VH-VL binders against Large ribosomal subunit protein uL10m (mRpL10). Designs and how they scored, part 243

Target 1, 224 residues: Large ribosomal subunit protein uL10m (mRpL10), of Drosophila melanogaster (Fruit fly) (q9vpl3)
Amino acid sequence: RGKINIQRPKAPHYERARVVAVTQPKYPELPKAKSCFKTRAERTQQQQENPYNEIIAREVRNWLDHSRLVAFFHLSSITADDIFRVRVQLHKQNLHLKSYGSKIIEQAVKNTRYEAIVPLFHSNHCIVFSPDPEKTAALLRIVRRVPQMVLLGGIVEETMLSRNQLVAYAQMPGLHAVQAQLVQTLSQAPGHLIQQLQAHQNSFVQVLDVHAKNQMNEETPKST

## First folded at step 14 (VH-VL)

Design ha81 (from ha1 with heavy chain G104E; framework fv_anetumab)
Fold by ESMFold2-Fast, scan of step 14:
Structure ha81 (fold): chain C 224 residues (1-224), chain A 119 residues (1-119), chain B 111 residues (1-111)
Amino acid sequence: as target 1 above (224 residues)
Amino acid sequence: QVELVQSGAEVKKPGESLKISCKGSGYSFTDYWIGWVRQAPGKGLEWMGIIYPGDSDTRYSPSFQGQVTISADKSISTAYLQWSSLKASDTAMYYCARSFLYWEDFDYWGQGTLVTVSS
Amino acid sequence: DIALTQPASVSGSPGQSITISCTGTSSDIGGYNYVHWYQQHPGKAPKLMIYDVSNRPSGVSNRFSGSKSGNTASLTISGLQAEDEADYYCSSYTSYSDPFVFGGGTKLTVL
């Protein structure tokens, strides 16, 4: 079709300034620099949330107490739709994907044998819980097809396992796997596993940082 | 050995009902999705829907929503594809295939069920 | 429904290499590494040849390889043999509501 007549919407001529002021988007008022009063109000709100944090920390503690399998992951940028499909698939195998803030995790594991895992959760993270340790193989098979989830380690029958130990456990048959892994872990120096997990997390963060910078270089400069 | 065995060829008239089957063996049937894929004569592959037999979670392609029903009976490791009223346009080869994850590849396929609908 | 674009036909001689392209969008091939290739001989069920862009299932010849660049995935067959003559379909994950989309298929002809 050729261009003949174009109808253009027009604001009222002599009340234009008033109409513009009334119809102008109001959200530019929200991004304005916050006053010290707003900062104090925000600090008061954060303080008021401390009792709620204890309630959620009890939930985390309950999950830890009733789960024979706990796996912790670094979580890279992922859409809500993608994490939802992963959660649904995990749930079908009695695997429960949860995300909690680092402060809540610290509060939940404080004064427990698992207190040393807190540093693993200072970056984006998620945890998978299950009452069934035999589902470790299913968990790893699902997660290997989700590149945004990076296994850091886990806890099986109250025993901390590195990424490699958890992979080895997944390949062992049933109850014999738990017994073998416990024997293996008990023969190791205390705290060694946590140091390995922390080192792996730092290495992964470094790799992800380099990858993110490379991705930005490829995406950001669009005029080349 | 992993195997998906489908029911035999069907010749039907428009308006008739039909239920075809796909029986899995050699693996944990309730741990894999079963998808249904249609191929009209001389045409390409088109996905119809998928079911997780363990909990009967079923998803349909928008093109086939309301046109067919997918079900499964985990006690006999069998998935089904059914029509309440067949049309001539339903004439096609129907394949079942398994996938471990909802977004994964179809690693094993049934041999196919040819459905012919004509008067 | 979103469809992946493949050439209708490709031809080659025994011993040559050919490449079949599969073009989608940033929400399927460009957004995920869940691109798969299937081989279908006349009258037979499809067979998985490549999964997750470039991986081969056990039993698939190393003459078959896959790759991806942006919104286009490619299947390359080296050392063409008569048995490779078949229809080839690409597929990709797209969304939770409609997870599988197939390409229109490519008929490979070998002398």
Scores: ipSAE 0.663, ipTM 0.838, lowest interface PAE 1.3, mean pLDDT 81

Design ha82 (from ha1 with heavy chain G104H; framework fv_anetumab)
Fold by ESMFold2-Fast, scan of step 14:
Structure ha82 (fold): chain C 224 residues (1-224), chain A 119 residues (1-119), chain B 111 residues (1-111)
Amino acid sequence: as target 1 above (224 residues)
Amino acid sequence: QVELVQSGAEVKKPGESLKISCKGSGYSFTDYWIGWVRQAPGKGLEWMGIIYPGDSDTRYSPSFQGQVTISADKSISTAYLQWSSLKASDTAMYYCARSFLYWHDFDYWGQGTLVTVSS
Amino acid sequence: DIALTQPASVSGSPGQSITISCTGTSSDIGGYNYVHWYQQHPGKAPKLMIYDVSNRPSGVSNRFSGSKSGNTASLTISGLQAEDEADYYCSSYTSYSDPFVFGGGTKLTVL
């Protein structure tokens, strides 16, 4: 089942609309028409935008609206086989791995409280969505065994959290009231989130460099 | 405590059917894979297949595809390994073991079920 | 096919250290850090000793350590004790269709 919120208002009752039109004073009709009226400039701007991007941005907004857990990851080079097995395992825990372009994410979160996440997606990335915040511990346990995925941060119960805050949240999944207060406590200073996430991203680059050097050393063939 | 308890030893003749069991306790049965590992007398470990009880997703080793059936009943936290027609070469110790991930380690093992097939 | 190669036997004296090797290919041990080691005493089920190359489960002695170099993984047991005498099996992920491949096993004798 899709979680895409496509706004398809049911066809108006033509009989009723016609009755309203003839019984309403002309003045109220003008404000209604004007409130629905789009200027040529507004129409031109909308027509210039890629309709594909807007459809996918709507999908992202729908996932954000229906997910009580959203986690953001940096994604290193990974094979199709490897990402597929991760996706399958996550799906078994009602965790949904999605990948979207940074422009689409920007369009999806524009003018929302989540607009601050956009800088996280300037490199390879993926997002995990779930309607169940109790799955945060399962998510982190799975991703711990996938070195190509590095946690950047997330959103729990509409509250933005850093990597450390998500890890702390995952440690207390059994007590709902305590978890709710923990989330509020961990999210006290919203301005700090971007700085913490950027610091983690820089640390990740260093960890990747060390890991790559270790992998290269292990892969060095013996001369025969 | 996490525990996997397997059914008792079986002595069968070639051509007979058999179904052995593995009951999990002390954890959420539907959140872990249950794998089956075979060990022939005096030989090493061979993975046979694995099942996720939550949705009954079942995968088999290429060597055992079509030779056995793996199933699970999540209402009683029990996984099964079944043969429609046993062969003498099926004589072995059979272990069940749980894994959190399909591609990972088996952290807890059952005590084993010895299956002897002889004429 | 033999996917992972282990020596058939290894021996050591109490208090010494020994290493058991497990050699595969670039598509299993060389390609992933999903190498695990199991200990099996005669007549008993295997026990997980090391997972993901070098990590110890809760309750496993710190005398057991794991490492990997290229296509070869190693299990090292320091301060050998009589109870360490057992068969040791390595395993590695290889592909989605064959995620659990075991080595042939190594018999450790403590003299």
Scores: ipSAE 0.617, ipTM 0.819, lowest interface PAE 1.6, mean pLDDT 81

Design ha83 (from ha1 with heavy chain D105A; framework fv_anetumab)
Fold by ESMFold2-Fast, scan of step 14:
Structure ha83 (fold): chain C 224 residues (1-224), chain A 119 residues (1-119), chain B 111 residues (1-111)
Amino acid sequence: as target 1 above (224 residues)
Amino acid sequence: QVELVQSGAEVKKPGESLKISCKGSGYSFTDYWIGWVRQAPGKGLEWMGIIYPGDSDTRYSPSFQGQVTISADKSISTAYLQWSSLKASDTAMYYCARSFLYWGAFDYWGQGTLVTVSS
Amino acid sequence: DIALTQPASVSGSPGQSITISCTGTSSDIGGYNYVHWYQQHPGKAPKLMIYDVSNRPSGVSNRFSGSKSGNTASLTISGLQAEDEADYYCSSYTSYSDPFVFGGGTKLTVL
């Protein structure tokens, strides 16, 4: 603003404001202020009873019920332009990228066979849905080239699969062979799968290194 | 196995229309983007536009928007590049090339179609 | 004016290593790992040599390697051979509206 007045050094204006603020009377019993600082449990209860949230939760249940392929991803910081580019590319392969809040996911899967997935959504996430499980290979080929998306696991033909099991599924030749393999070896209990997926999230740096290495090794077209 | 075959060389006069083709074989045509790249005589490569044959979603370079039309016929695995009215400055080699991703590399290229526009 | 900057020409002798640079901005080469290199012999179509900064397609010699530092990508050819004499083009993703921008090209001469 202005020059410093050497003739009359006064306390800075902000110091005066601070003194006035400290001396102002405080009213500790304000219902409005208290309601603004509700506990997580109170906020969760309010959100679950919101009619809008129930409508979106029904949408999520419909996607789960009508999709033979569901893939779960951790989503790092990404621009609107970049996520739009990815959505368009995925849509070309009948793959539908959706993002829902953790409370919506919890509300959608509560008391269903999918309830075990809730712990996957404590951080930034997105989900890809498709009616076509043969698109798993296309999904992985696309997402390998999107470093902000890290595969956590998924559901194929109503069976919960880890990241490694989804990669194995994508590499199997033909639908019949894949279904036979899934019945024999790739079916896992939800509890065990969730433990593996949580461990995967905690090893983020190693996952990114493996992901980058797989992009380098698998994007080479075979001449044979 | 994978091959892109382009139509033959064309000699045209300014103001004439032209449609050149690029036929894909040895792969699923509807699962890959087809891009068009121009190369003027003695000059570098210029991206013109791209099409996804599965739904005909077409995007153009800002430099070529409104100057050409890109289309595809998935029933015969063929993409097209078309001019309503050619100019002498359209004299160039035109390449088609495929890409799995919208942001990916062009892994296979057609042999090129030379278009010469002169009076 | 969105072209990436490449030297107009580079030269080397058989058995030597050479490097071709490709310089852009933080919004293309600096912002993404989607940098690709193409080789073009006179009168022929371009051939993909490197994709996504450093990956080689099947059938491309391991003498070709790619790297990136900041806003500059580099193509390195080791054990230079006469058949490497060609024009080399870099390309980079920039945005949804302009997904393919090319460099001006570099003519490699093998002496």
Scores: ipSAE 0.775, ipTM 0.899, lowest interface PAE 0.8, mean pLDDT 82

Design ha84 (from ha1 with heavy chain D105N; framework fv_anetumab)
Fold by ESMFold2-Fast, scan of step 14:
Structure ha84 (fold): chain C 224 residues (1-224), chain A 119 residues (1-119), chain B 111 residues (1-111)
Amino acid sequence: as target 1 above (224 residues)
Amino acid sequence: QVELVQSGAEVKKPGESLKISCKGSGYSFTDYWIGWVRQAPGKGLEWMGIIYPGDSDTRYSPSFQGQVTISADKSISTAYLQWSSLKASDTAMYYCARSFLYWGNFDYWGQGTLVTVSS
Amino acid sequence: DIALTQPASVSGSPGQSITISCTGTSSDIGGYNYVHWYQQHPGKAPKLMIYDVSNRPSGVSNRFSGSKSGNTASLTISGLQAEDEADYYCSSYTSYSDPFVFGGGTKLTVL
């Protein structure tokens, strides 16, 4: 409780410039000539076409072109210190963890054979690149102990693989010929991964359920 | 068969230098961290530091930074722990153990090296 | 300065179950699922019994189980046997600068 204080409205002496701006002439846009003027939406779209984004998109294309292993992950909330230790551990195995905005990834893969991966990046995500596909087993062994990273799928030797196919690939012998045959056997149809993601409600729930169960029932890898 | 074999027991005087070893076999030595764990007589386990032999990336616990040096020779699958000048308080059992992850567990341990420092 | 607190000793009889606690903070046990348990018999090296809170390595008896609630992790040994008499140590990840912190240890006596 207390007394009501009297407001002090200020005279608009110095606000004449604002008044003039508010009263500036407005011209109606002609329906047939609307493209003659940049709309708010068109200006926003032009702002999104940042030259910096093309430079980063080129970097992403370069990683895709020079990596024989690419793995896609959903990334839950994680601290800078925690992602740093994961990045360092992955780097020991020549595995390179990168994070790019969804629009940059879309721009990078647009009109390429990898355009089908775009739906994977509608939520928080990260990508691991490596020139060595034999490192798939090491990658999965590391990320099994990072609950914030959930495997969605990947690309091995330019072939798109689902999560289950990538896990199967990791378990096969390291002979290059055997691995090449496995990749061909596991993935016959272009866009096979996207077909599985078209039922993505159930697939996403299944991925999260499997991930939760794997965290509860994790086993030590067999020592050799 | 995974095995970590440590060097034999040592009896030293204060001020002497010492280097003990831990040799790994039966696995890819450069794919695992090697940690060093100290246990004073009748006391618990204390982590001292860790090394990744593949690139010699070495990290020390805050309590042992500057007191010891950890190194590795990947050509002979051997990690080392060394002191430039021993103290009586360095008397302890020293274990090496491997970990796949920097935030992981020690799944295989060496048999231990007893270091006794007395005048 | 981060310490994991364990009872100095616990005791049990053959066939019974015992539980050993390991209490830390929200920055270690409470913040991560990287809690491990080691068994050490006198004069021998430690042996990994449980990793990542509740997982057993191959060759470890299913009588050993692990759990975590808040800032406290627990090791439970069921069907207690004479050979279980040993010291038990918990450990937890805490930070990049101190990734392996051990508890003070618990001496299990089988009576």
Scores: ipSAE 0.766, ipTM 0.897, lowest interface PAE 0.9, mean pLDDT 83

Design ha85 (from ha1 with heavy chain D105S; framework fv_anetumab)
Fold by ESMFold2-Fast, scan of step 14:
Structure ha85 (fold): chain C 224 residues (1-224), chain A 119 residues (1-119), chain B 111 residues (1-111)
Amino acid sequence: as target 1 above (224 residues)
Amino acid sequence: QVELVQSGAEVKKPGESLKISCKGSGYSFTDYWIGWVRQAPGKGLEWMGIIYPGDSDTRYSPSFQGQVTISADKSISTAYLQWSSLKASDTAMYYCARSFLYWGSFDYWGQGTLVTVSS
Amino acid sequence: DIALTQPASVSGSPGQSITISCTGTSSDIGGYNYVHWYQQHPGKAPKLMIYDVSNRPSGVSNRFSGSKSGNTASLTISGLQAEDEADYYCSSYTSYSDPFVFGGGTKLTVL
């Protein structure tokens, strides 16, 4: 863009600040590493790759600790414009789509109750966070229409749930007591649930590998 | 019983202002987008714009950007389409319709508001 | 204006099957599975018949089916009935700036 705002209008600035205040997230503000804090040369020179990673890992831990709903997805090839569309739609429902590198996630959850999720992130992935577990139904309704996002499982009220268990939870909206009992019932075998999440990820990866090989080996007209 | 009820037919002169309404009932109004679709006499459907009532996020078709204003009042579950100065070419049937997704289908439609602009 | 191409008219007799095509580009119909079909009777609001290429809403007859091949989506009506006589519109997602692009419409005549 070549245009510059030499006029410095006051009204648009204040209007935007009001919109931000109205849309204020319930989560505490996440720490961010900003270039204005240090120049690129200074950050590189001071070996701040580990400090940067720890800052982002702390951000991930903060999201996990303050979210009553966390959903894990495999993310297939998707354009920047398409993921932006999905992020905007999710944000309307107080659902926050985040993507973090696998090493940062491992660093964030190491020696915590969440360490078991690390294997889910060996492939391309994203995570959706929300303070509101009642939004699970809205989440699933949205992602059902986003074929690039494949649900692997999640955490509801600090309880690990498989894909099928998360779907079952979503089908009982508006009944807090029943939903709480369902989560407790579904959580009776944590080791089994984690194994199910890992198995689903491995099955999906195998399907993608087969499709990739078939696409590379043969280019034929599709059957109608 | 999801229902979208639009305001009644309008007959206006060029240069006049107009605001038509679309009231939603039987569902959570703030969880769905409301789109506006125009249909000129004997012509096809043409998307004008869309609003999310929960935060008033509004998007316009390039053809209608700056020509109309879309707004919503979530306290009364009503969306609006407004013209500051009508033209004869604005003569058309105007529909409101809801969509759960920004890229989704319009699953329920209002009955339509006929706007006639003539001198 | 980028618009989806539909035939202006299609005709059939009761009991026959007809197909209405909707042709776009690789950036709309070819790029996404967000193709929807609407039925409009004279003087009435449109009604959603098919969403996301091939899915039927509750209450829509199984005589209506949708499909897609490349840059062309199709609506097929089997066992054609007199009440099927209407205008049919396709729509597709294209981009964030133009999420609802409609075809020009097809008038279906029965008999």
Scores: ipSAE 0.770, ipTM 0.897, lowest interface PAE 0.9, mean pLDDT 82

Design ha86 (from ha1 with heavy chain D105Y; framework fv_anetumab)
Fold by ESMFold2-Fast, scan of step 14:
Structure ha86 (fold): chain C 224 residues (1-224), chain A 119 residues (1-119), chain B 111 residues (1-111)
Amino acid sequence: as target 1 above (224 residues)
Amino acid sequence: QVELVQSGAEVKKPGESLKISCKGSGYSFTDYWIGWVRQAPGKGLEWMGIIYPGDSDTRYSPSFQGQVTISADKSISTAYLQWSSLKASDTAMYYCARSFLYWGYFDYWGQGTLVTVSS
Amino acid sequence: DIALTQPASVSGSPGQSITISCTGTSSDIGGYNYVHWYQQHPGKAPKLMIYDVSNRPSGVSNRFSGSKSGNTASLTISGLQAEDEADYYCSSYTSYSDPFVFGGGTKLTVL
């Protein structure tokens, strides 16, 4: 939905967001005990034809399409008051904590470039969205003090990054680290390319070069 | 590098108004909370309140709610603590300190502002 | 009032170890790992010595360590030196009416 006039959803005021989170799950609600006696076909049809799930799936897709930073977390047992406290602090840094059911996420990302994230959501989870990838360091600093949230990975400038790659990105200078080409470089192992370029230019040995090489890490690359 | 510089000592009479300041430098002022801590002569530290300069969200301790006003001007990286009508019991040293999280620790402190209220 | 409970004073000799306790409730020290310790020399601003129960900021001596058991947090100073003589304050996050509370403070005397 790349229309420039369509804005990324903004999180409501946190107290209101908490009220909305409590009220929204009231529809659609499946009957608890009696649902166990429905046929599989009836349950499948009812779930597929739920218009509310389609609306929320579109919301998730919109957040993914318009966020330059998306971080995925496993979420352990946490009280409503504690998660609200975390959500408030994240919002101060333009970081938006969202929780969606695994089925809704699967529905949102099916047949999209984001389909690869589905396995991350087989257990309790939450997602943090931001238009500002420079806030990755702030995100990790906040989450470090929330043991119930465990970083699984994320997407920065449309590039999938592992946990360790996100940590490395967070440690870089903000303005220079935002470039998509820099993120692309971090997702690859550039050491071998630099080594190959050095091999083409090893004609002269300098005192400074010898000293620098003696202080470099030893490497044993795979040979064909 | 990072420092919080507070305004100078004040000597006031009961009933007078007062506004003291705390200026941050060497960091992104709008990314940190500023807390105010009071220390009466010969007494311990008392937390008064905390403000987020980016949106002026303010939280007060129950003991100081309605007694003081905390504000901030992000354009000059300065936080303020204000009294509309001083009392002799307001005589104390006042510290400002920064925290990344509103439930966090104070990593840098101002040098303190001594306020003396006497007739 | 609702402040965290610390002993008013503690004393020790150079080279010895001392421990300062800080006792709260399940709504502060017992429920969270957000306990911090500040050192204050006479006439000076407080200095952060320990944060989040047991972590030291850069520049703080490894002689200072923190721990927590139940509703009680402890600051331990090993190899006491004359410059350690100061007031020590604990603080914690609280789920009470406000997000922050201080202890009453402990005066450390190095004899």
Scores: ipSAE 0.325, ipTM 0.694, lowest interface PAE 3.2, mean pLDDT 79

Design ha87 (from ha1 with heavy chain F106L; framework fv_anetumab)
Fold by ESMFold2-Fast, scan of step 14:
Structure ha87 (fold): chain C 224 residues (1-224), chain A 119 residues (1-119), chain B 111 residues (1-111)
Amino acid sequence: as target 1 above (224 residues)
Amino acid sequence: QVELVQSGAEVKKPGESLKISCKGSGYSFTDYWIGWVRQAPGKGLEWMGIIYPGDSDTRYSPSFQGQVTISADKSISTAYLQWSSLKASDTAMYYCARSFLYWGDLDYWGQGTLVTVSS
Amino acid sequence: DIALTQPASVSGSPGQSITISCTGTSSDIGGYNYVHWYQQHPGKAPKLMIYDVSNRPSGVSNRFSGSKSGNTASLTISGLQAEDEADYYCSSYTSYSDPFVFGGGTKLTVL
């Protein structure tokens, strides 16, 4: 339905009291099933911590289940303005940029075929989802001009692909059936996607480490 | 091949309304932004605004906000630039150009529409 | 809304190299690699020559190159030819609320 502007009441005195009462969040009493909690501390921790994380993890699982394209990115430092413009541009192509904490992602993919991707998300990251795998070319065309986003790999038609395999897939023309067969052919290439994605992440970390050490040496030169 | 074709030259009087067009062909019209650029006689290029035809998301330059209306009809792959009341200072060449990205380059340009406003 | 600074004119002889500068601020040219160059012959529409600082579109001669240092972007034309005589405009991304600014333009004269 969307959001509607709330019109302020004509009689401020009585309407102000009503607005305060309505805008303060109030929840119905817990159903009988919750009466099994025995300690106050245990009840508080389980109700406040676990339900929130499970709700967001369920959202992540829903995105994974209903997306035929999922792309994983390392995200470098980026301003709120810049990520907003990227999100808007991607949304115009039915590409949905999402960011979730590593613990949420781990909870979402735990005991699923995707559990092995968890290590990719221990650094700053984001994920792009789409129901349309034909948008892979548009995604890469947009992201190649966003230097803060570094493609790690993804999932197309439930098949895990490395960065290079996603790039190859995006360059292939054809009908849905032909594209699905091409994805299958690429996934049968020697090697494993997870190992390739982790290698890319490790290489990036090594580059950052070398850069940091070079910066320190330049700031404190002594031997020369 | 990719082409942007603009409507013909216009000669108008101050106070008259005007709507000029820019028709795209040879590409997916709804996947690109269309920008409008003004060039006064003997002067440089001035960006006026852009529109995404797929959802009509429109942004105007602060200098042109409220002075013109940009619109698009995706069913005929055509973008429009419109004035409700022309002024002599609106005399200029008007170009349309496409961009894949909101922050991107204008890679193909229309041939331009000359608008002359005089009494 | 604010124009980028370009020299009004530059000149060279056939076969020489010339460079046109485009100076902005740290919030446009200095902050992004979204600098583009356009060529305009008299009476014609502009043509994209360079995008994202240094990239050439298909069909643009490799005599045209772009670079950036700090808040200044540069267009270099090597092996200057008579047909290069034109006006050259730079542009840069600025912000989400004002995504496009042009330079004032540079007239290139070739003998």
Scores: ipSAE 0.795, ipTM 0.911, lowest interface PAE 0.7, mean pLDDT 82

